# VHH binders against Thiamine-monophosphate kinase (thiL): the designs that were tried, part 17

Target 1, 333 residues: Thiamine-monophosphate kinase (thiL), of Prochlorococcus marinus (q7vei9)
Amino acid sequence: MLKEENTQEILHDLGEQEILNRLRKYMDYGQIDDDTALIKSYKKELIINTDMLVEDVHFSEITTNPNHIGWKAVATNLSDLACSGLEEVIGITVGLSAPSSTPWSWVDGVYTGIKAALNKFGGKLLGGDCSNGKQKTLCITALGTKGPLNLHRSNARPGDYLITSGPHGLSRLGLSLLLSDPITKSINVPNLLKEHAIKAHQEPQPPIKALQTLLKCKPYAMPWNAAATDSSDGLLEAIESLCRSSNCTAVVDHKNLPKHADWPSGKQWNDWCLEGGEDFELVVSLPPNWAKAWLKAMPCTKAIGRMKEGPAKAMWSNGETIQKAMDTKFEHF
Key: E = the ipSAE of ESMFold2; O = the ipSAE of OpenDDE; V2 = 0.75 times the mean of E and O plus 0.25 times the DockQ between their complexes.

## First folded at step 4 (VHH)

Design r2 (from j3a with S47R; framework vhh_7qbe_3; at its last look DockQ between E and O 0.02; V2 from the best seeds 0.00; counts 0 for: pae E 20.3 > 2, placed apart)
Fold by ESMFold2, look of step 5:
Structure r2 (fold): chain B 333 residues (1-333), chain A 120 residues (1-120)
Amino acid sequence: as target 1 above (333 residues)
Amino acid sequence: QLQLVESGGGLVQAGGSLRLSCTASGFTYDMGWFRQGPGKEREFVARISGSGGSTYYADSVKGRFTISRDNAKNTLYLQMNSLKSEDTAVYYCAAVYEWSTLDESEYDYWGKGTRVTVSS
C-alpha cells in the first residue's frame, strides 16, 4: 500500500479517463481524443529535441512548485531549439509519469505552467501520455521550424568577439536562496538581485529574444553563419565547448564577466557566474561588426572576451588557464 | 586600462638598423606595429600573436623587419634592418584581442608613437 490517505483528489482515484478529460482544457478541441497530432506541411526544415525532468534530479518540492516545473520543462526545450537557429515553435508533446498517490492539483499545476510558457514563447500542446511510475518524471519533445541562421559550435574563428546574451550565476544564486544556504545568509543580498535570481531559477527564460535580435543585427554581406551554444550547463562549459568545436582559444577578461549589476565580489561569486548553470543564455562568437551591432541593440548582452588562434581552451586575459572550481558535469550513469 | 609606451626611435642613415620597443603595462595581447609617414595615412607594418608563435608583415617591410616579443618583460619589439627613406614615419604600437585583420580600426589600444627618420 503505497497511497497516503488524504483529502485531495489523487490520480489513483480519478483513473485514466477522468485524467484525460481534465487535460482536455490544455489542448485544441478534440486533440486529446486522437492518438496523433496533425502537423501542417512546412517548406522549411524542422528541428526537434527532447528533454527529461526527473524529481530529485532536476527539481524538488523545496525549490519549485508544479507551475515552475511545467514552465522549466518547456523553457529547457526551447532553449535547445533557439541555440539551433529556431524560427518558430510548432508545439510540444508531454510524457508524464507520477505515483498514483500524486494529487491532481500537482498535475494541473504542471500543465498550467506548460500552457503559460507556450503562451509566452509560442507553440501548442500537441498531445502526450500519462503513466504510473515511482518518481515524478516529465518528458517534453519540442518541434519548431529552423530559420536561416546556421548556428554551430564549430563556427568560431580567431578574431571573433565572445558575447553572452545575459547575466550568469542568477539561477545558482536563486537555488541557494531557496535552500537557505549559509553563503546567502552570511551577506546582505540586495532585494532586486534576490528577485531576479529566484525568478531565473524558477522561471528560466529561453534566449529566443536574444536570437531574434542577433538575426536582425547581421550585416548584409555576411553569410548566415555564427558560432553559438547555450549556457545551461554553465558559462565556462559553454565557452570550452566553443573552443573544442572550433579549435580556438577563448581569452576572457575578468572585469567583463557577465554579472548582474548588484552581483557580489569574491571568488565564490565569480565561480557561480562561471559555473552555476541553468542560466539558459546564448554564448556567441561573432565577427566584430556583427558583435558591435548586437551589443548596441540588446543592452543585456556583454562582450566577455575574444577568440584567438591557439589550443582549444579558455584563458584569462592574464594568460592563466581558467580552472574549474565546481563539479560542472552532471552524469546520470 | 592597458598603456603602451614606445621607445627606440631616432635618426638613422639609409641602410642602417634600429630596434623599437613597446612596453605594455598589463596582460599579454596580440600586438602590432603601424606607421604614419609625412602626409600619409597610418599603415600596417607587422603583427604578432599573444604567444609569439605567428607573425605577419606588410609586403613593404617583409624580409627587412622582424617583430618579436618577450612576454616575461611585457615588451614588443620591431627590429628594422636595411632602412630606406620611405620608412621615415611615426611608429605606433597597438594591441587587440584579434589578429585577423590589417585594418587599424580593429586595434583597441594604441601608444603615443615614436619617430623614426631615415636620412639619405
Scores: ipSAE 0.000, ipTM 0.109, lowest interface PAE 20.3, mean pLDDT 83
Fold by OpenDDE, look of step 5:
Structure r2 (fold): chain B 333 residues (1-333), chain A 120 residues (1-120)
Amino acid sequence: as target 1 above (333 residues)
Amino acid sequence: QLQLVESGGGLVQAGGSLRLSCTASGFTYDMGWFRQGPGKEREFVARISGSGGSTYYADSVKGRFTISRDNAKNTLYLQMNSLKSEDTAVYYCAAVYEWSTLDESEYDYWGKGTRVTVSS
């Protein structure tokens, strides 16, 4: 009995037209029939972000299945929108490049992940394009409406509270676990932390809920201006980014780092908390009254420090400079 | 809203033992015990992380009290041994819901308390 080698369909065999036809299932009826997506303007300002995911740069088959790639693609872009004061997600466009030898199942998986993320966070797949390429690449453009919050890094002021929307380092730990890194094998990581870390890496969550709570907590008499960024490039980078844009000094309390409760003790692990990246939490500079309200309303928020007048830098509360760990900086170039 | 319900309090003789329980209506991350004695301010007793991997104790109860949790049952425990008159207090269960925190001030949910009386 010749085991019918279930010959996995590849993109070459399907061709562009068939691929596009199959992608229709991830879109509203009629959405792909036009070269452009019609977006009904609600007389609101639009915010737009574009982000690229490249194989062996941003994702790998070793750590990320196609579903997760799709999910991450959406989550990353939505995080950027959130940092800009997102009110509602309109949708995304997807540019896909892949070798012709790529199995259809990979593409299908990616779009399944995209759809799942959109279902959870809002928005629609508005359109896109597919092309043959030498490398698997996703180019995502996300569109949303801007809410009343004016979030700009330059809005940070002396006296502000520095607050994060959640724990940091989990994605980095998750990656380490998925790679069976000797570093994580050398310690006893609690099972719950393992689960949280792996989930954080594979299914990152844009800080939309955090943003919503932030909005709700704004005192009535306060302006809609605040400073925010995400921690996609690490907590420390986020903080420094705020400092650079606002020309303020961030004073960070080592005791108040946003660590998971089961986070391992030690410098190395602190470094992962600070510099691990891909946590996609909001890092916000808020006036005291607003900060206090937000901290009270959202338990996962953590005040990690304060902004002061001074040079654009981050420092510890004891006056020491926060040193970057050499090896962990993801450089796009 | 997360609900915490303490139980197990009562009268015990000095040197005796008592086990307190706190049942949560859902999963929580960090959980802890606090106590308030007569005429005293509420004070920290013990804390346990979400997974139970990390525990913290006040110096006054270290070596005598043991905090533990059963996540499958959403229940927190405090085993109190070698009880002293000074341990007489209302004991409160506290929890953080969304994620684990190391700061005691961030406990957002509290039980109504259970009274422990240690008689000399």
Scores: ipSAE 0.006, ipTM 0.280, lowest interface PAE 11.4, mean pLDDT 88
Fold by ESMFold2-Fast, scan of step 4:
Structure r2 (fold): chain B 333 residues (1-333), chain A 120 residues (1-120)
Amino acid sequence: as target 1 above (333 residues)
Amino acid sequence: QLQLVESGGGLVQAGGSLRLSCTASGFTYDMGWFRQGPGKEREFVARISGSGGSTYYADSVKGRFTISRDNAKNTLYLQMNSLKSEDTAVYYCAAVYEWSTLDESEYDYWGKGTRVTVSS
């Protein structure tokens, strides 16, 4: 954590060379001095993903400090790699754009969060670029090796268990608590739930442990195929995505929604669980024997339903279609 | 695999200050401080997330203690100001891969403790 400063150094006053000198402590193998990073040869398939975080679109300084922004940028990118069958994180590159009036403490905080996430989940800081811009923007490209799992949304089959790697809705609740939303003030949210929700919003965890456990639990006779997607756009959207890609119906039981132990009761809170977004969990369609093994090995996983033959839609076990209830109209353009 | 070593304890007069340190591996953990006073059960003091962006404090120390970390040095700190006789305890550093509760039973790794004595 950075101490409060009476006088803030800004990027304009430091200049390019001093900024680069200060960033060197985060870089591996002097990557800051060259146009390209050198990566050793791998005998595995590689996977790559790029995510961009833009101020007032993807993050707000009201709800996240710089350390959170840097952590989240890495964690959300690694979540995308995890749903593609990640085995090992090789590293990342960072593109940073910010106004010249930006405090150095903001940049230092972001890189501290980036480095903390890499130290926890794996990978090296391979390099990056810095430019002046009117709006703070962080662009992360992550590179990893692909393991033996073939994870495709189209691999869902009738008879599969529908399983989540963890609870849903926490990030949405955390955001509302941080914004002092009147709806969260109308109920008594237990202190433990408040802490978990705020942490989930500010410091998401990519489901790398869940993926590793899924791999270890595969029954001998099962092929290296499963259906998976991430839940960054909400649990319901993740389920519907699996249904569309596999042309199957998902049947979800109200009592089996993947809620935190202290989650509030009622339709509003079930809606936040289904549609809140930014939970960054795996949503997996899995054959029964593999499903049962994963559920036993990983306490945070939950079976929420089953896949069956039928039209590409999500429905409740009582036969009703699951309807979208929340305003999900976030325009990024 | 992870070893935690506390330092910085000692004798200090009421109203004084001390900074405790805890050294750890380079692997990022959620970390916290706990303390055990004479004849008391171990209690939570403060916690800091892996990114360093989130901190949480026990009500008894809010405004007086500050938890911080320097991940480049693999070091956790507890800055203790306005010390009271009630702060006399052995202070323990603790680490967990991901913090989920205030309960001490959730923590995976513990140091041996450093003693703080606050005299009148």
Scores: ipSAE 0.488, ipTM 0.802, lowest interface PAE 2.5, mean pLDDT 86
ESMFold2 (binder alone), look of step 5: mean pLDDT 83; pTM 0.855

Design s18 (from j3a with S100L; framework vhh_7qbe_3; at its last look DockQ between E and O 0.01; V2 from the best seeds 0.00; counts 0 for: pae O 11.6 > 2, grease 25.6 > 24.2, placed apart)
Fold by ESMFold2, look of step 5:
Structure s18 (fold): chain B 333 residues (1-333), chain A 120 residues (1-120)
Amino acid sequence: as target 1 above (333 residues)
Amino acid sequence: QLQLVESGGGLVQAGGSLRLSCTASGFTYDMGWFRQGPGKEREFVASISGSGGSTYYADSVKGRFTISRDNAKNTLYLQMNSLKSEDTAVYYCAAVYEWLTLDESEYDYWGKGTRVTVSS
């Protein structure tokens, strides 16, 4: 894009008023001048969540650019709403902290990515705040209406099918490719798999289509109840979360791990499928007749196991407890 | 359902520039440009992700063409510089639900095309 020798406009030189003036194009007319956003009366339950993204903790210039960061920030929030039974995205607010030396082009790129994701998935940029700080930080709050499905991690029951809405491990592979990780150099990864993996990492898709098809497949007599969570922290964590919240055992079959068609064989690749994270697929526990309908209606779904009576844990079909193999936990404090 | 309308084609002298536009009638998807020259098969030109953060180019146009998008206007652009007679083609705008691809068979939505003629 711009040559290295060109001087970019930075936030310090623009000042607060010019920054606000430039952000107007991402909002409805007049919205940036209001201290609050008016939300019209709803006859439905509202759902809300907040996520924080911090430079060098959740994103870096090595793996993402500002457009990717903005898109991902929206997508991660919308994935959380989808797993709570989202009907309609109302909108988001954005808190941005960045050093005064930050180029305007970086802020503009982030908001471009935000707007692109909202345009695809619904909702408006309702407002936000921008402040000086040492490290780039995004804080997004997302608001939506809840549909008729009571979708909650505690709703799993013994006898349910355990199903995912898509393949897992793609984002972790994408990250490794972007970092030039030695494991991706030692194996010839097909180009199509590389493309899917990188896109899954940089521009994730929240599972809104999967949710919509799940709703359409509900048998008429079935209650508006199902268990779900997303796989943002990894497939195994999602499964264990369902187990803990529902006090059930998940029994998983090795043969049914939800792998991309070109996914390599081996323990490391199985570990990435189970624990890689940031895949943003639904992980759902459903009664058998609903499960079978969803599997037929949405070909990318896969039944990976069953929920059983027993201790709150994930087990292989041979009775062994599924052990974490990757260090995927990061504690902020 | 989604409609894509290209514009900006025309006659230009070799070495010149043109800017193509593609306006979408609805919400944006990942998008790309393809072209079909006289007596040739349709070929990939460039693509851009939904966020605008990822771009890809055919080798024949790298460094000369720039793809961009303005999601506020639902508009895709192709800036074509240093045009050659080999760039003469009908240029098509296309959209995909996800996954960037070079394969035209994976694009779900297509425009009607805009003609670009590069004279010597």
Scores: ipSAE 0.011, ipTM 0.539, lowest interface PAE 8.4, mean pLDDT 85
Fold by OpenDDE, look of step 5:
Structure s18 (fold): chain B 333 residues (1-333), chain A 120 residues (1-120)
Amino acid sequence: as target 1 above (333 residues)
Amino acid sequence: QLQLVESGGGLVQAGGSLRLSCTASGFTYDMGWFRQGPGKEREFVASISGSGGSTYYADSVKGRFTISRDNAKNTLYLQMNSLKSEDTAVYYCAAVYEWLTLDESEYDYWGKGTRVTVSS
């Protein structure tokens, strides 16, 4: 039961200036006094990502409290940075729009979540803007420094190992549980799996640790090039994305799907693993030596297949095409 | 079924060079060379990724042997330089064809081997 938003102060009553003043507590001293954030760069390359969260599209009152919205906003953006070879998180900017009737507690919750995520993963709130709007929206811009690792989807090569940094489908299952979906009610889901799934949905973790481990496992004589993306849009989409960019064929073994240990058996659940989305794991194409090292170093990683020369597509090891389940594809438009 | 055919073996003097070839009947992922000397167990020599971008060598051949491949020809090569008597063995081509293996000694397909004899 998401806690009833107490009839607290609404944004209209506070006004813009007071809202900004209250947001100071989430920033470094003096940060909000400037129109721009000064970032001291030590001659490092920067990576930047912008992502939007829109009410009833990316979050809802039913499944996501304000704290989780804030957390998810940070996590999603940091995941994108991670896929680009992030070294250090610098920070984020937040554009917030909300109806004037929105309780302050909602805004405060969102920024509390943001701060919590930043405290865990690094970076700071650099600034942002607030505006009245018809719908609650967050526009996040995340900044980080690029490390030595060159991660591009086009770097996939025939012979590479296809590896995921963790299990898939948990967020989708979590969503289903939170919505009291009849599908999940029809099966006996172990309590531990329920907890993990709900947590995965509400508090997604960007794959920063996975990236760091990947970096550490690179063989000395090997180039810094690899292919990576995240599974925010689903594992299958991630794989296909790598294939499209690299013009390689991905061969996936259905027996080696990255499933939770207690994952339910069956086609439907396999589909959720493949297409559920919002898992925010790294999906990586690596040369064999590097792949082996990473697999050994990080037990949660799983080799799910190989890349080969061929058309840009994903296929099963038995030669069959991986078919997409119609109802699971998230489309922005 | 994938077929591997080795060639290029023969008699060579110590310090000499030899180039082995292995032709595959189709595309493969990782490929490798193994060898089995007289009275010895089969041992890993070198491996190469499907793209040719990643190579690995046994310590005993590092700096002397070079593994390469031509994917257009589905052919694997082993350039052997500075050959030693200890390099005398039957050399086997191996390939991963259908699936991933983390064990360098595990391959899906094997050739029949080609004999390399290094004379002192």
Scores: ipSAE 0.005, ipTM 0.246, lowest interface PAE 11.6, mean pLDDT 87
Fold by ESMFold2-Fast, scan of step 4:
Structure s18 (fold): chain B 333 residues (1-333), chain A 120 residues (1-120)
Amino acid sequence: as target 1 above (333 residues)
Amino acid sequence: QLQLVESGGGLVQAGGSLRLSCTASGFTYDMGWFRQGPGKEREFVASISGSGGSTYYADSVKGRFTISRDNAKNTLYLQMNSLKSEDTAVYYCAAVYEWLTLDESEYDYWGKGTRVTVSS
């Protein structure tokens, strides 16, 4: 007797109408039948952000599966809103483009990840579209309300504490572990660090909790102004961005780099902490009283330095300018 | 307070199948199943990340058990196939907020347990 094999359904064979019918289960309203989503009136300022995730640029199926991709697409967009003073996520729209040969299971996985992130962080899936394209891409537009905190990169002041909401370098380590990079094979990475690093790369969390805590610990009568950015492009770039926008100097201490407890020692690992990227933590410049309150309220935060009068640059406490790593291959581990 | 409620436990014959469910009162990031057999300490069975993209299994259950979740229903599942007498235990649903882990101590919330008895 013949045994039938379970074959993958692909987008070409389903057609656009069937794809739309299947996507309806992810929608919070009957919005997929219309060209536009209706949003209720809000008596608050609104913030909006659009991000694109492109295959082999922002994600790779070697390191992230469809569920991870969908989660990450939402999380990275919400990280941008968080550094702008997000109060509440209203919702998102999703534009998905993929080759017609793409399995439905890939699309289903992506939307599962998207919905999981929205369920965790807030917001509705307001609308989505799926179109044919040569390369897999996700275009997420997120809409939220702005809270009372005015976060601008230009708000840093001499005398401020420079603080990060969490450790840096985990996503870079996770990527290297997932790619079986010889550098990570040459050292013994503790199991807890390995799990945290891989998770940070595949399922990042926007710093919404850090932002909420920052708001709650503001000292009485202080203005609702602070300088902040996220560290998606790396901690050093985040610090330099605050310096450029505020026209002041950041002084960082090697001793105070925001490392995971089990982080390896050495210059290369310090470089990954500074330049690794995709950590999606808040990097904030705060007046001393507010800074001390946030550090006490949220144990994962770390004071890494101070802002001072001077040119727009980051420097070490010993007076040397912080240089981007040129070639780590010449280091001895 | 987040509450986890397990269901689906019962008596089943060796070689049989059973599906456990765990319903949460709100979204949980990572979720897992742990079990405690007679006279033993609690041990890890399986875990699944918030996105559903990552799953981990204890060596003793690999190929026999499948973990899954339905985030729209806030429900975690454990499909148990080819059950053995050694699978007899109270099964606990657990949830963690931030990290996927095999370490029991990292889990923030626990259910009351559901009993599974595998007869020979």
Scores: ipSAE 0.590, ipTM 0.825, lowest interface PAE 1.6, mean pLDDT 86
ESMFold2 (binder alone), look of step 5: mean pLDDT 84; pTM 0.860

Design s19 (from j3a with S100Y; framework vhh_7qbe_3)
Fold by ESMFold2-Fast, scan of step 4:
Structure s19 (fold): chain B 333 residues (1-333), chain A 120 residues (1-120)
Amino acid sequence: as target 1 above (333 residues)
Amino acid sequence: QLQLVESGGGLVQAGGSLRLSCTASGFTYDMGWFRQGPGKEREFVASISGSGGSTYYADSVKGRFTISRDNAKNTLYLQMNSLKSEDTAVYYCAAVYEWYTLDESEYDYWGKGTRVTVSS
């Protein structure tokens, strides 16, 4: 018989103590009462990563609501841990800064998204802070255990297969659809592609399943070493990063670009596949036997090329250097 | 093995309200409600994304039904208001569990259904 709570409650009117009290439902009992979180002892190596998301730089309320922002903040951080050989997520800490005029519903939505991602991918909310600031900012530190797989960008070898864990360009297309970009209005985007693209932008998945499958596919006789990076800054940048760290040339097949089945044809759309960014897939260099096993075990993976001896660069199979065609960096609006 | 269990179905008069629940044995990505009425094929009703940030509704239920989820309880809800005789159906809960472990299917797991009868 009660009407819905007024979602226009702002942080200033609630005050610090009430904000912390409302956040208790997302945290382990007692974690918010102290300035520090207690972590149980682990008999494994730990990996740690910190990412920061800043309003109007990394996210916008036009394209992502608070639930999406919270999910994405966790997912992007866990993507970095996956590329370092993550076995298990221990947990995260959250630093949140927002203007005192921010609605409580915004903060509640962010934490709902954070908790949803942790429930899906693993880990506990170990602690957090909420402070006044002129610009909305999320700072997430994630802790995980390291598994047996040694992933270093310098482990690529001539003769390796270059493989992606999934399609690229979806997040860039999703962003353009959400912004009602004239470019997307000039084409008929199939409903399935539209849904996948928007979802990829708003609720990305860290490549944890891809990593688990890669590990399980390792041939018994091979060392626990591989080359991997994520494609958060775009597929081409990921490939070039492997080339720089391993001092090898990557040869990419134009016809084997990792496109969604309904992806549009043409140079512009190939450029978005190569440079769109925020796809959070694994880009991996693997010896042939391990590569073939992973491709068979995980149908969404695609062999896009090979590593060869040569200068640290990416080239097409026709011998031409792959040129950057677009600026994919978020600097400002 | 993921299991989905629906509850909350029953007999309700036209114009009335009913709340359906679906409990999953573990966390799911996207979840949705589908229904199958007498002499009809199964149709989409509503869906909600893993974060809870995105919701989608069939045109026939927009403004009357509200989908929500409680991820701490692994539970999906469908609040049905202003019920019509046309809403009479068996309601099924469906879930996407793992995006990249699926064949090209919309939903991986389905419940057994809960019956809703709207009397006029």
Scores: ipSAE 0.507, ipTM 0.805, lowest interface PAE 2.5, mean pLDDT 86

Design s2 (from j3a with D103T E104P S105E; framework vhh_7qbe_3)
Fold by ESMFold2-Fast, scan of step 4:
Structure s2 (fold): chain B 333 residues (1-333), chain A 120 residues (1-120)
Amino acid sequence: as target 1 above (333 residues)
Amino acid sequence: QLQLVESGGGLVQAGGSLRLSCTASGFTYDMGWFRQGPGKEREFVASISGSGGSTYYADSVKGRFTISRDNAKNTLYLQMNSLKSEDTAVYYCAAVYEWSTLTPEEYDYWGKGTRVTVSS
């Protein structure tokens, strides 16, 4: 049959009540009919995080369609909860602001992406609204239960292993490929790496499974304490954050950088692995016995270095300080 | 070169106790105790992280042996209680000095060993 044509309905023409009626299919039964969502009492600590995503600051239509924007909004928020010891996602609330000239198809796409992420990672859409604004913005508040694992950046200790939950640099490579950056044309990027990189940029995966495996691997008689952070701002920044909070030196070996199997060789590609950002992996400092258990249980994890006594900085195993090479990054102030 | 020197071995009656010591010539990351009994291969006994915050024990010694370290003295200890005839072995101290291993069994440096004999 004939391909269905896109409808160019805009939010102004629909009005508030029709917009809410259309959003009902994404909500749990009855949630949109009240100003508040009811959450059952848990005999556990709750953790909460709020992220704001702003048009032309945090997302672009060039590299991400509306479905990707909605997915990323949920995934990035859940990554923050994961590095705080998340056990279960309860749900999210969504505040969406957009110009009245915005197509309904854009809003529908965003909510489709949100729902897809919740279907994969858990949680309910507890509430949401759509309001008129000068620019497109998404405000996601996520709620979860805290499990038994106490994750604090200050828990890193001399002798600990530094481990990542997965490879780094994929999101940066994906961004470059989506922008048709000439630098990626200088190398023949294998199809599998290309697919993984683009997917990592458009559909990041919060490290919830990595966290679940980490707590299941805890050795007997070991305290429920570890040091962790996520790598949303890049691997090097994650390592330096652990160093600052624990007042320890991190020693990283070049041979142990957490690269995809087909990752290109050279300084440029090492820099993207260290500083590319938006990989949303868990970076953990663990005692040797727990570290080795996690490495054995989850093949995508990699030991990248050790913590030692010394000033709060990251060093290569040859004694040189790891220098930042990528200077242009987003700043609020 | 890093040197490890074990001491404290000897003859002890079953049910008795011994404390082994191992002094390192410098700072080490992970340290561990291994043993080799008559007619057996060298086996893992216990390990401790560089900070002393994490320990791991072989099933055969859990609840009887305690590993500890004093980093100010660069010294590793193994407190052995409720000794059995099966604990008779040469006990070796091992250490990770550089970033070179991902397992407790892959150590850079080893001592010469100290003999422990448990009489029936």
Scores: ipSAE 0.000, ipTM 0.145, lowest interface PAE 18.4, mean pLDDT 82

